# VH-VL binders against Urease accessory protein UreE (ureE), part 9

Target 1, 153 residues: Urease accessory protein UreE (ureE), of Acetivibrio thermocellus (a3dgf7)
Amino acid sequence: MIVERVLYNIKDIDLEKLEVDFVDIEWYEVQKKILRKLSSNGIEVGIRNSNGEALKEGDVLWQEGNKVLVVRIPYCDCIVLKPQNMYEMGKTCYEMGNRHAPLFIDGDELMTPYDEPLMQALIKCGLSPYKKSCKLTTPLGGNLHGYSHSHSH
Short names: E, the ipSAE of ESMFold2; O, the ipSAE of OpenDDE; V2, 0.75 times the mean of E and O plus 0.25 times the DockQ between their complexes.

## First folded at step 2 (VH-VL)

Design a5_h3E (from a5 with heavy chain S107E; framework fv_alextatug; at its last look DockQ between E and O 0.02; V2 from the best seeds 0.00; counts 0 for: pae E 17.5 > 2, placed apart)
Fold by OpenDDE, look of step 2:
Structure a5_h3E (fold): chain C 153 residues (1-153), chain A 125 residues (1-125), chain B 110 residues (1-110)
Amino acid sequence: as target 1 above (153 residues)
Amino acid sequence: EVQLVESGGALVKPGGSLRLSCAASGFTFSNAWMSWVRQAPGKGLEWVGRIKSYTDGGTTDYAAPVKGRFTISRDDSKSTLYLQMNSLKTEDTAVYYCTTVPYDFWEGTNYMDVWGKGTTVTVSS
Amino acid sequence: QSVLTQPPSASGTPGQRVTISCSGSSSNIGDNYVSWYQQLPGTAPKLLIYSNNQRPSGVPDRFSGSKSGTSASLAISGLRSEDEADYYCAAWDDSLSGHVFGGGTKLTVL
């Protein structure tokens, strides 16, 4: 199966009427132009995202009747910070940015993929990070460039 | 021209710690997967671990003998790869090489393309 | 002890064709691409073959790689004195989630 566009987002409709198959897209894959994935039901899916827009949680990539293929961003281990004030918010963003760490937000929490050295560095900076399983769905910045891995010499 | 220059090799005692650096130039470092490979004196090559680019998750993999003791990290702003070695053992004595790791997503192929000249780590009491 | 198995030594005369074998399992050579590395005495390793049979720029066509099942082979045609080196095969291993090397083959040019 080859899919080339997002039809709509499932959050905008009633899910009870749909038979949903999920394709897991990692937080760092949402901007990739080409993906090869296996759905939860074992269907091989080729994704060509030519419009350059990042895939989102709940995006429907395919539909036949009431059957839909939906993007799911899986949980991963994250470093989470909950700034208590604007100073902490700014400091967190500053420290994360200086380290080029991808930064995500959920409510009043800032998140980045877990990395032990980064965890320790943030603590040394006087911040209070903690580890939690999270979905990284709303980026604020970092290394989300939409590339596939490649380098030329 | 792609260049990799390892540094930080030293003589340390068992149980000690050491951090190696690999300065990269001549390519877009931030897009590159990188690895460490070591070679004990008179022995063969042994894969230590790798780190992916952040665009591919920035995750790390390690060989069983170094898991829990070694940490690979990167600073893209400095085009530098690191190997933090803790709880060093005598069997960790080796020349340590950093390498680029080209990867084709569709074909799933990866290999060590360019190698540095290596830096020597000696663990001895 | 190495996950991939190579003969410890090989030899040939100038002009001869020499092959170096590399045996593994389904989790490495069987399901993944094989690469080969040449290490001249006193130097760092150099990539010789990638993706089973591809040669990087600068590697002569005298060097060729092949894979069948869980085994791979490096062939060197028209053997030259400068080919005397250690040769290593490598592959990703899915069960170990890591790269694995062969034990290396010391090639002597007689």
Scores: ipSAE 0.000, ipTM 0.579, lowest interface PAE 11.7, mean pLDDT 89
Fold by ESMFold2, look of step 2:
Structure a5_h3E (fold): chain C 153 residues (1-153), chain A 125 residues (1-125), chain B 110 residues (1-110)
Amino acid sequence: as target 1 above (153 residues)
Amino acid sequence: EVQLVESGGALVKPGGSLRLSCAASGFTFSNAWMSWVRQAPGKGLEWVGRIKSYTDGGTTDYAAPVKGRFTISRDDSKSTLYLQMNSLKTEDTAVYYCTTVPYDFWEGTNYMDVWGKGTTVTVSS
Amino acid sequence: QSVLTQPPSASGTPGQRVTISCSGSSSNIGDNYVSWYQQLPGTAPKLLIYSNNQRPSGVPDRFSGSKSGTSASLAISGLRSEDEADYYCAAWDDSLSGHVFGGGTKLTVL
């Protein structure tokens, strides 16, 4: 199966009974131009994302009747911070930006992929980070700046 | 042997219309992506647009100067690519080439493989 | 005006190595494969290099392509009089959703 565009997102329509199959897209893959994946039901999926728009949790890549193929962003180990005030929010964003770490938000929690050196650096800054399994779906600060030169875009 | 033969080039007045054809042979036309490239007298190559195979969606892309005025279509039963040119301008004067565009899912479309000899379109009053 | 920048001319003597540059941006050469085309005087263009550095069958190995960052290069070693032609680089441009060509380089063999 080859998919070249997102059809819609499950959050943008009235839900009805759907027969759902998932394709897992890691948080660092959502802007990749070419992906080869195996769905949860074992279907081989080629994804060409030529425009570079990020794939999102719940994006529907294929549909036939009530059967849909849906993007799922898996849980991963994360560093999590719950800022207690605007100073902590600002300091966390500043420190993470200085280290070029990707920053995500969910409610009042700031999150980044787990990295032990970063964990220790945040503790040293006087912040109170903790480790948690999270789904990294909502970037704070827009696109991930990570970039690899590729011929297959 | 793969061959592309363009035809339909003519002298037309500004504002006029013209349809170019590209007869293809020596390959399975229905599987191929196709493009048009033009070259004004004494100038370089300029991409006009392309059309995907119907199995890959049949969609088209156009260069900005021709978008809305030119239409690329294909007839797989005749192994023929078409370029319909409307609202022609003097700057559309060029030799028009038909090309094949190999598609690779992992690499994407990135080159024009086989070229025709071209057909000349002149737009002048 | 061409989106990709090439020198308008290049020259060399028989047996010499000549390099033709092609400069672009992240939206074209940076993210996409480069191809090169040779146009002999009075003829249609033909494919010379595809996928940055691949030669179609029939193109001798004295023609080579390379890409670094947002720039590409065509090298011709063992230059011959038959190599007098115009040379064009091309790449897909993501922001324009279309192919773009360089302005062409006229190669003269002295």
Scores: ipSAE 0.000, ipTM 0.502, lowest interface PAE 17.5, mean pLDDT 86
ESMFold2 (binder alone), look of step 2: mean pLDDT 93; pTM 0.952

Design a5_l3E (from a5 with light chain S97E; framework fv_alextatug; at its last look DockQ between E and O 0.03; V2 from the best seeds 0.00; counts 0 for: pae E 20.6 > 2, placed apart)
Fold by OpenDDE, look of step 2:
Structure a5_l3E (fold): chain C 153 residues (1-153), chain A 125 residues (1-125), chain B 110 residues (1-110)
Amino acid sequence: as target 1 above (153 residues)
Amino acid sequence: EVQLVESGGALVKPGGSLRLSCAASGFTFSNAWMSWVRQAPGKGLEWVGRIKSYTDGGTTDYAAPVKGRFTISRDDSKSTLYLQMNSLKTEDTAVYYCTTVPYDFWSGTNYMDVWGKGTTVTVSS
Amino acid sequence: QSVLTQPPSASGTPGQRVTISCSGSSSNIGDNYVSWYQQLPGTAPKLLIYSNNQRPSGVPDRFSGSKSGTSASLAISGLRSEDEADYYCAAWDDSLEGHVFGGGTKLTVL
């Protein structure tokens, strides 16, 4: 199966009945131009992302009747910070940026893939990070710049 | 064909512990959300808790009466769901069912599709 | 004491149409899908209706579900003797962060 476009996002449409097959796209793969993946049902999927827009959680890549192929960003271990004020927000962003850590946001929480050295570094900086399983779906700034990461399952 | 087989039900004393197992077959277990539901003798159905797939975080939710005492876990390599029950009470006496929970983008636990035959847990002095 | 409220009993004669109500609140039936389960005597529950009005394979079309506001209803047309069972409604509850069941309705076929 070759898919070349996002049809729509499943969260944008109220559908009564869907048969959903997922394709797991890692947080660092969402902007890849070409992907070869296996769906949850074992279907080989080639993804050509020509428009340069990042794939999002819930994007429907294929549909036939009520059957859909949907992008899923899998959970991973993350370092999470919840700044309590603008100072902490700034400090967190500064420290993360200085270490070239990818930064994601979810509500009032900042997240990055778990890395023990980074965790310790943030603590040493006086921040209060904690470990949590999270979906890294919303990069801060809205863009990813060719991140390379080894995702552990 | 999807099959669920519960086991581990026994007679235990209050304060005791018990672990139930649910052997799953006929589907890709690792992708499935699972739940436990119990039914006291002559009573209605009561949701116990659920566990998501690993790719969906593997997180668990519990009903208030069992929070802190029960733990749901899974071994995908064995296609097995578990319910660890600690600090058992007489009111925990019930038939315990494991169920599949098809993924729902909107609510997560839209419905419980396939049910096992259940295993009986009796808590008595 | 169940979060969702069902009548404890219902009855009908063969061929009759019967309905079983399920009342909840905005945090459960109002905002979430409703499912129905049939439990024949001495057996495990079986999924009867999901997503308010969808029937799994093998469930006859004489079973139908509906939802309006914070209430749901299961309708059984052409009632048969084999329909004698307990019926439960269920929904996710956002406030409780858990699944909730109705108290169940015992349907008797006279």
Scores: ipSAE 0.000, ipTM 0.596, lowest interface PAE 13.6, mean pLDDT 90
Fold by ESMFold2, look of step 2:
Structure a5_l3E (fold): chain C 153 residues (1-153), chain A 125 residues (1-125), chain B 110 residues (1-110)
Amino acid sequence: as target 1 above (153 residues)
Amino acid sequence: EVQLVESGGALVKPGGSLRLSCAASGFTFSNAWMSWVRQAPGKGLEWVGRIKSYTDGGTTDYAAPVKGRFTISRDDSKSTLYLQMNSLKTEDTAVYYCTTVPYDFWSGTNYMDVWGKGTTVTVSS
Amino acid sequence: QSVLTQPPSASGTPGQRVTISCSGSSSNIGDNYVSWYQQLPGTAPKLLIYSNNQRPSGVPDRFSGSKSGTSASLAISGLRSEDEADYYCAAWDDSLEGHVFGGGTKLTVL
């Protein structure tokens, strides 16, 4: 199928009675203009993101009756920090920004895609980073489209 | 039969302007993406730019050497592709080809499928 | 010079198999499909291969394309004298936001 716009997001609708199929969109692909994907049920999906707005977790791309196709941002390995005060928050953002790391937030956790040199640098700074499998859905900033060409296929 | 016929090639002095046309027939022009490719005498192929169908946004992309100097446009009512060339340089001397550019959404590829025979632009004093 | 690198020449005898290479980077061949074009002397280029390895109607199956990593290859089996031409690879380049061509390979049939 070809889909050209987001219809709505599942946070706005009760989907308990719907048949849900997923299309996995990597966190670094959410602003790509054109995507070719295979849904979880094996359906070929072409996505024309002509508006340039980032695809979000839970976006519904297609619906027919009770069947919906929903964007899912897969879990990936992340560096996570729980800043304990404003100084740690500032230090973490400074170190991440100095290394051009993209930043995400969920509750009291700051997250970035896993990178071993960055992990070691943060430890060396006296921060307490740890590795965790996360969905990177809520950016604080950064240039997400700059990473789209470092991944094959 | 798909046909592309370029015209408007001429001898022009550096700094001058020229507009090329590409008359298309044998297909639904309004659905097609189109491109310009050039070839300097004795040299290889060089992509100039592309224009999408208006249904797919109508946007253009240009090679760095021509960006800001060349403008690709289309008139779907006349099935005609245009290349407006301003601030011409001797390095712009080439045969200019228009091409169709199929876009297969499933594969994500685009490529130059049908080529015209070209029109010659010479930029010299 | 050219963003994509091709050998400037290649040669073979009738019936032989010849391979023409095309080297690029992650921003072009690595992430994008490759096409190949044949240009006979004095003529406009002709599409030979699209989407790495697909032949348009009218191109014989002795022409084949492949891609691995950031490199692509055109193979011509059963070489014929009429295959004497220039061959160009091309791909979209994400960094340049445009198509790029190789410098071309002049194939000579001995």
Scores: ipSAE 0.000, ipTM 0.487, lowest interface PAE 20.6, mean pLDDT 86
ESMFold2 (binder alone), look of step 2: mean pLDDT 93; pTM 0.953

Design r10_h1Y (from r10 with heavy chain R33Y; framework fv_narsoplimab; at its last look DockQ between E and O 0.03; V2 from the best seeds 0.00; counts 0 for: pae O 5.1 > 2, placed apart)
Fold by OpenDDE, look of step 5:
Structure r10_h1Y (fold): chain C 153 residues (1-153), chain A 123 residues (1-123), chain B 106 residues (1-106)
Amino acid sequence: as target 1 above (153 residues)
Amino acid sequence: QVTLKESGPVLVKPTETLTLTCTVSGFSLSNAYMGVSWIRQPPGKALEWLAHIFYNDEKSYRTSLKSRLTISKDTSKNQVVLTMTNMDPVDTATYYCARIFTDYGDSGYFDLWGQGTLVTVSS
Amino acid sequence: QPVLTQPPSLSVSPGQTASITCSGEELGDKYAYWYQQKPGQSPVLVMYQDYKRPSGIPERFSGSNSGNTATLTISGTQAMDEADYYCQAWDSSTWVFGGGTKLTVL
């Protein structure tokens, strides 16, 4: 199966009517030009990103009847920080940016892939990060660096 | 603060083995999304990728130099080591270690670089 | 084996637009990355995924990729932009750099 466009996002429809097959796309794969993946049901999927837009959680890549292939960004261990004020928000963004760490946001929480030294550094800066399993879906401030090309996995 | 720093001899005799160490700070070599590469640059010449080590200890080498290169890491010490055997004056270059965000075995770019260390091969 | 080809040098006057090309077989299907290197310094990433600027890179830097050729464009070139520029791509388990382009600002 080769897909070259996102049909729509599944969040915009009634999920109860659909039979969903997932394709796991890592947070660092969402912008790749070409992906070769295996769906949760064992279907080989070639994904070509022709429009340059990042894949998103819930994107439907294929549909036949009520069957859909949906992008799923898997959980990973993250450093999570909930700034208590604008100062902490700024400080967190500064520290993360200075370290070239990818930064994501979910509500009022900032997230980055877990890294012990980074964790400790944030603590030393007077911040209160914690470890949590999260989906890294919404990049913030351009800190998400693109990991390009195709993979042969 | 995220840093990479190269260390090792600055002078090597022909046929000897070069051993360089990259000490990293501010990130973990066990981070599943990161890796470290060695890249060299002869004086006045272009950048040349040499070797890469992934978080899971998988390794990749420049094909033309594969027989001479060995890359390894000590996660506990935050160090990546490159060895290059049978050095020749043509191998005189500035050697850089650089961080790359990479997934399993593939792709990426170098977002952070060490300062580089000039290695001269001479009798 | 894969090779990225760049012009060895390019000269522009201040305020002019500099266009540095990078041609390679893999650039049709893969992203190009660009690095700036000033004398005595380490390379600095100035463009990723063909056209995206890292934080801190001026807006006068832009990138494109068409066919097998990626282009780094510097509009309103300034003296500080004088440097060597390298394109980079990934190909079959290897990282590849172009030969570099020396940009001189006259």
Scores: ipSAE 0.021, ipTM 0.623, lowest interface PAE 5.1, mean pLDDT 89
Fold by ESMFold2-Fast, scan of step 4:
Order: C-alpha cells, then structure tokens, then sequence
Structure r10_h1Y (fold): chain C 153 residues (1-153), chain A 123 residues (1-123), chain B 106 residues (1-106)
C-alpha cells in the first residue's frame, strides 16, 4: 500500500477499539520523502511524505474501519543528561551542537543518539551524562531534514 | 469501559494441570499496543510475572517455569488462556491477568489489572 | 534470574516524605515502574517510565531513576498511602518485580 499523508495522531483518539499495526520509522528517517517499509504484520508500505512535516510517534498513516497503521519510533541507545542549572543546559546544548548531534527532550532530560566521543566530551566538561535506551521522539528544536543513518554522522 | 476478568476461583490437586481464562472487554487483542500478562502472588509474598502474549501471538514465559506454562489467545472470544502443568502446593496464589501497554517489547507496563482469582493447590 | 531489591518495610509519620528505593542492574538502562497494592485489592500503577504519573495519581507521588537505583517518593504522606509498593522493570524477555516495600503511616 502507498500512504501519502498523516491522517491524525493516536493521542487524539481512543485506542481501545482499534486494531493497530505498526510501521517502524527510525528517528533519523522521520523527514525522508520516500520510505519503503514492512509493517509489524508484514504488510509492504510505501510512504511518500511530500509535505515536509516530520513523522511523529503515533501518527496514523492509514485506516480502514477500526484497522490502523501507526508510526512507531524504536528505542535506541542514547546519551541522557539532566541539567541542574542554566550553565549545564547551555554547556550541554553547545557540546551537542558542536558535534552536530540532534537534541531531544523528555521532561527535564536532554538526550541524543549514543556517541562515545560525545559521551566522553560531556564527562570531561564536568557534566553527568549516562547511557539509556530511549525513544527519540521530541526534538528540542531545529530541522531534522536530511538526517539519515548514512548521512547523519 | 475496559475490564479484565479471571475465571475461578479453583481448587487443584497436586500433579494436576491448572487452566485459567482471562476475558477482556473494551479493547481488542489485535491491538499492537496491547498484550495480556499473567502475574501471581502467593499469600503474603511478592508479585511474580508468569507469561505474556501480544497481538501477533508473540509469547514470553518466566524462565524458571517455562516448561510448565502455555499461554494462548482467542481473539474472536476476547480470551487469553494460561495452562500450568504439574501443580504443587507452593503454586497456591492469587492469579491476576493484566493488560500490558507497550509499543516495543522492552518498555511494557501493566496499566489495568483484573480482580484476581484464588488458586488453591491441596491434596 | 534478575533481581530487584527493595527494603521490606518503611515507616513514616503523616505529613512526612517517604522514599522507597529499588535497586538492580537492569535499572541502569531500563525504565522503572511502580505499583501500589492495598490489602485485598489488585495492584494499581502509580508511576511509569521512572517519573511519569498516570492520570488520577496525586502530585505528591514522584519518581526518579539514577544509576541502578529507582526511587518512588511520596511527599506529605497520608494515611491512605499505607500499602505495599512494588517496583518493576523489563529485563530482555521477562518482567521482574521487586520484593515489595510495606509502607506504614503512623
């Protein structure tokens, strides 16, 4: 099947009665214009994301009755940091920006895909980063257009 | 309204097989966010996870009990069934079925629980 | 078999802060979840993904997970908070529960 737009997000509806199938979209694929994927139920899905809006966790790409295809962003190894003050926040953003690392936020924690040199740089700066498996779903800012596994590092 | 209801209570003799049914209402067992788990609690003791089943029939079992446990579902009946072979008095416990909410296998949690059913194993 | 360690009991006076800990290797890179169980009742989820509070759970409940230790904190503890508290984490192919902490409010 071919899907060309996001219909809505599951956060805006009642999940209980739905038959949900997932399509996994990596954090670095959310702004790709064309994706070819297999759903968790084995259905071939062509995604033509031509509007430039990043795909989000929970986006519904297809619906027939109560059957829906939902975007899922998988967990991955991340560097996590909880800044204690404005200085630590600024330093974290600077170090991540200097490495061209994408920045994500969840609550009061900042996160980025795991990168050993960046981890060591943050430790050397006197910050307290730690490694954790996280979903990178909420960019703090900027445009992720052009990020991909082969392009992003 | 979402509910999970365990069959029972039941009395089981040592060496017999236990069969428990969890009947769910208000949600679909074909929903990939959702699964059903069986969890037990012996009198005065901690919670112990036994098994889960997801929408695609993916199953997991507690390692120490794996040879004794079978979990299955019937989506048309909205039921999940647990069987446990070779019952022993130490298996006496309240058995719960609970909904697992997860979008990935390593992040699940039990957001809704049944009332629990007492399983007594005695000779 | 993975292990999550909790203190078996904790006593606080009404209005005091209760801090219930849960320690295990899997908490270093996995989320912690917390359940409250009152006598004769089913467990109720009170905290998920370390620090997120389910709808209906009072603001006095908070959570954290640092290193290999997760903590459930109840500020201004009330008599109604007296219960057994269980932590839970995912360890590869299995869910692991802690041994439980009996919170007494006297």
Amino acid sequence: as target 1 above (153 residues)
Amino acid sequence: QVTLKESGPVLVKPTETLTLTCTVSGFSLSNAYMGVSWIRQPPGKALEWLAHIFYNDEKSYRTSLKSRLTISKDTSKNQVVLTMTNMDPVDTATYYCARIFTDYGDSGYFDLWGQGTLVTVSS
Amino acid sequence: QPVLTQPPSLSVSPGQTASITCSGEELGDKYAYWYQQKPGQSPVLVMYQDYKRPSGIPERFSGSNSGNTATLTISGTQAMDEADYYCQAWDSSTWVFGGGTKLTVL
Scores: ipSAE 0.442, ipTM 0.791, lowest interface PAE 2.3, mean pLDDT 87
Fold by ESMFold2, look of step 5:
Structure r10_h1Y (fold): chain C 153 residues (1-153), chain A 123 residues (1-123), chain B 106 residues (1-106)
Amino acid sequence: as target 1 above (153 residues)
Amino acid sequence: QVTLKESGPVLVKPTETLTLTCTVSGFSLSNAYMGVSWIRQPPGKALEWLAHIFYNDEKSYRTSLKSRLTISKDTSKNQVVLTMTNMDPVDTATYYCARIFTDYGDSGYFDLWGQGTLVTVSS
Amino acid sequence: QPVLTQPPSLSVSPGQTASITCSGEELGDKYAYWYQQKPGQSPVLVMYQDYKRPSGIPERFSGSNSGNTATLTISGTQAMDEADYYCQAWDSSTWVFGGGTKLTVL
């Protein structure tokens, strides 16, 4: 199927009686204008995301009656840390920026895709990073820069 | 109103096959956020997970019981069925069906439980 | 032989803080979930993804997960909190419960 806009988000409705199928959109793909995907039920999906808005966890891309196709951002391995003060926050952002690491936030935790060299660098700086499986849904600064061929996990 | 209800209670003889049916209401078995699991609890003992099934027929079983268990669903009847072969008195327990909520990965839990059904295995 | 280890029992006086622990290597990079079970009743979810409360669970319930140990904390414990408490983890296909902790409130 071909989908061209987000219809609504499942957070805004009662999903109990819906027949839900997922399309997995990686965190680094949410602003891509053209995507070709296979849904969890094996349906071919073409996404034309021309409205300029990033796809979000729970976005409904298609609906027929009670059947919906929903965006899921998969879990991935992440470096997570909880800065204890403004110095640690600044140091963390500096180290991330120097390595071009994408930065995400959830509450008082900072997250980035797992990278062993970065993990070691943060430990050597006296910070307390740890590894955890997370969804990367809320970028610091509101968006990820333009398209890139590279991605990390 | 979302509900799960186990069939029974039942009395079975050793070596017989147990069949339990979970009838669900108020949610769809074709919802990818949701699944159904069977969990048992022997009298005075801890909870023990048995099996699960998701919307796309993905299934998993407790390793120690894998050869004795079969889980299936009939979406048109809103039913999930557990079959357990070669019953023994140590299998006497309360059996629950429970709804799974998940967005996959490491995020999964039982957000609604049935009332439970007593299965007694006697000679 | 539970995979997740909980103390078998814990006793507190009304108004005191109860802390129920759950330890296992699975919790180092997995979420913890907690269930309350009163006698003759089905389990009820009281905490998910380490620290999140389901709708209807009082604010005196809180949770944490650090260093392969998850903790369910009940502040201002009331008589109605007397129950068995189970922790749970999930590794994408296999579900594991702790052995349970019987909380007694004098």
Scores: ipSAE 0.473, ipTM 0.797, lowest interface PAE 2.2, mean pLDDT 88
ESMFold2, look of step 2: ipSAE 0.409; ipTM 0.762
ESMFold2 (binder alone), look of step 2: mean pLDDT 90; pTM 0.930
OpenDDE, look of step 2: ipSAE 0.015; ipTM 0.596
ESMFold2 (binder alone), look of step 5: mean pLDDT 90; pTM 0.930

## First folded at step 4 (VH-VL)

Design b1 (from r10_h1Y with heavy chain Y33F; framework fv_narsoplimab)
Fold by ESMFold2-Fast, scan of step 4:
Structure b1 (fold): chain C 153 residues (1-153), chain A 123 residues (1-123), chain B 106 residues (1-106)
Amino acid sequence: as target 1 above (153 residues)
Amino acid sequence: QVTLKESGPVLVKPTETLTLTCTVSGFSLSNAFMGVSWIRQPPGKALEWLAHIFYNDEKSYRTSLKSRLTISKDTSKNQVVLTMTNMDPVDTATYYCARIFTDYGDSGYFDLWGQGTLVTVSS
Amino acid sequence: QPVLTQPPSLSVSPGQTASITCSGEELGDKYAYWYQQKPGQSPVLVMYQDYKRPSGIPERFSGSNSGNTATLTISGTQAMDEADYYCQAWDSSTWVFGGGTKLTVL
């Protein structure tokens, strides 16, 4: 199937009566204009994100009766920081912004995709990062256009 | 209203095969947030997980019982079936089916349980 | 085979705090879940993902998971809390239940 826009988010409706299938969208793919995916039930899905809005976990891309196709953002290796005070929060945001690292939030934790050089740099500047598998679903500011998990030389 | 109900024989002879059916209502077995598990409890003993099945037929079994267990689903009938071969008196227990609710398939818990069905294995 | 260890019994007076522990190496990297079971009844989920309360569960129930030990805490324990309590761990492919703790409210 071909889907071209988000219909609504699953958080706004009752799950009990639905037949739900997932399509996995990596955190760095949420702004891509064209994606070709296979759903968890094996359905071929072409996504044309022509409206330019980032896909979010729980977004419903297709519906027929009670059957829905829902975006899932998979877990990935992340660097996590839990600022203990205003100074640490400010320092974290400054250091991450200065390094052009995408920043995500979940509760009182800040996170970014795992990168060993970045982990070491954050430790060296006096922060207390740790490695954890997380869902990078809620960006804390910025635009994710152009981000990728590929390493540069 | 969401319900799960176990059905099957209440008395099984040693060496026979047990077949239990869990009939669900109020939710779809084709929902990727949800799954169904079979859990048993011998009289006066602890809960013991046996098997689970998810919307896409992903299945898992208790390692020690894996060779004896088969789990399947029929979405048109809203049923999950557990088969256990070569029954023994030590398998006497109350058998529960329970709904698994997941965080997008990544972690789950048993949020709703059936009433349970007591299966006695005796000659 | 992974093992979760609970004390077999615990007694508290009404109004006192009950702390039920669950220990196992699995809890170092996995979530803990708690179920309440009254005689002749099915288990009821009372705590999920270490510290989250399901709808309908009183706020006097709380949870934690630190190191190898998860704890279910019931503050201001009431007679209606008398039950067997089971902990459980899951990491996407296997489930382990504790041996259960019989809570008696005197």
Scores: ipSAE 0.598, ipTM 0.783, lowest interface PAE 1.2, mean pLDDT 88

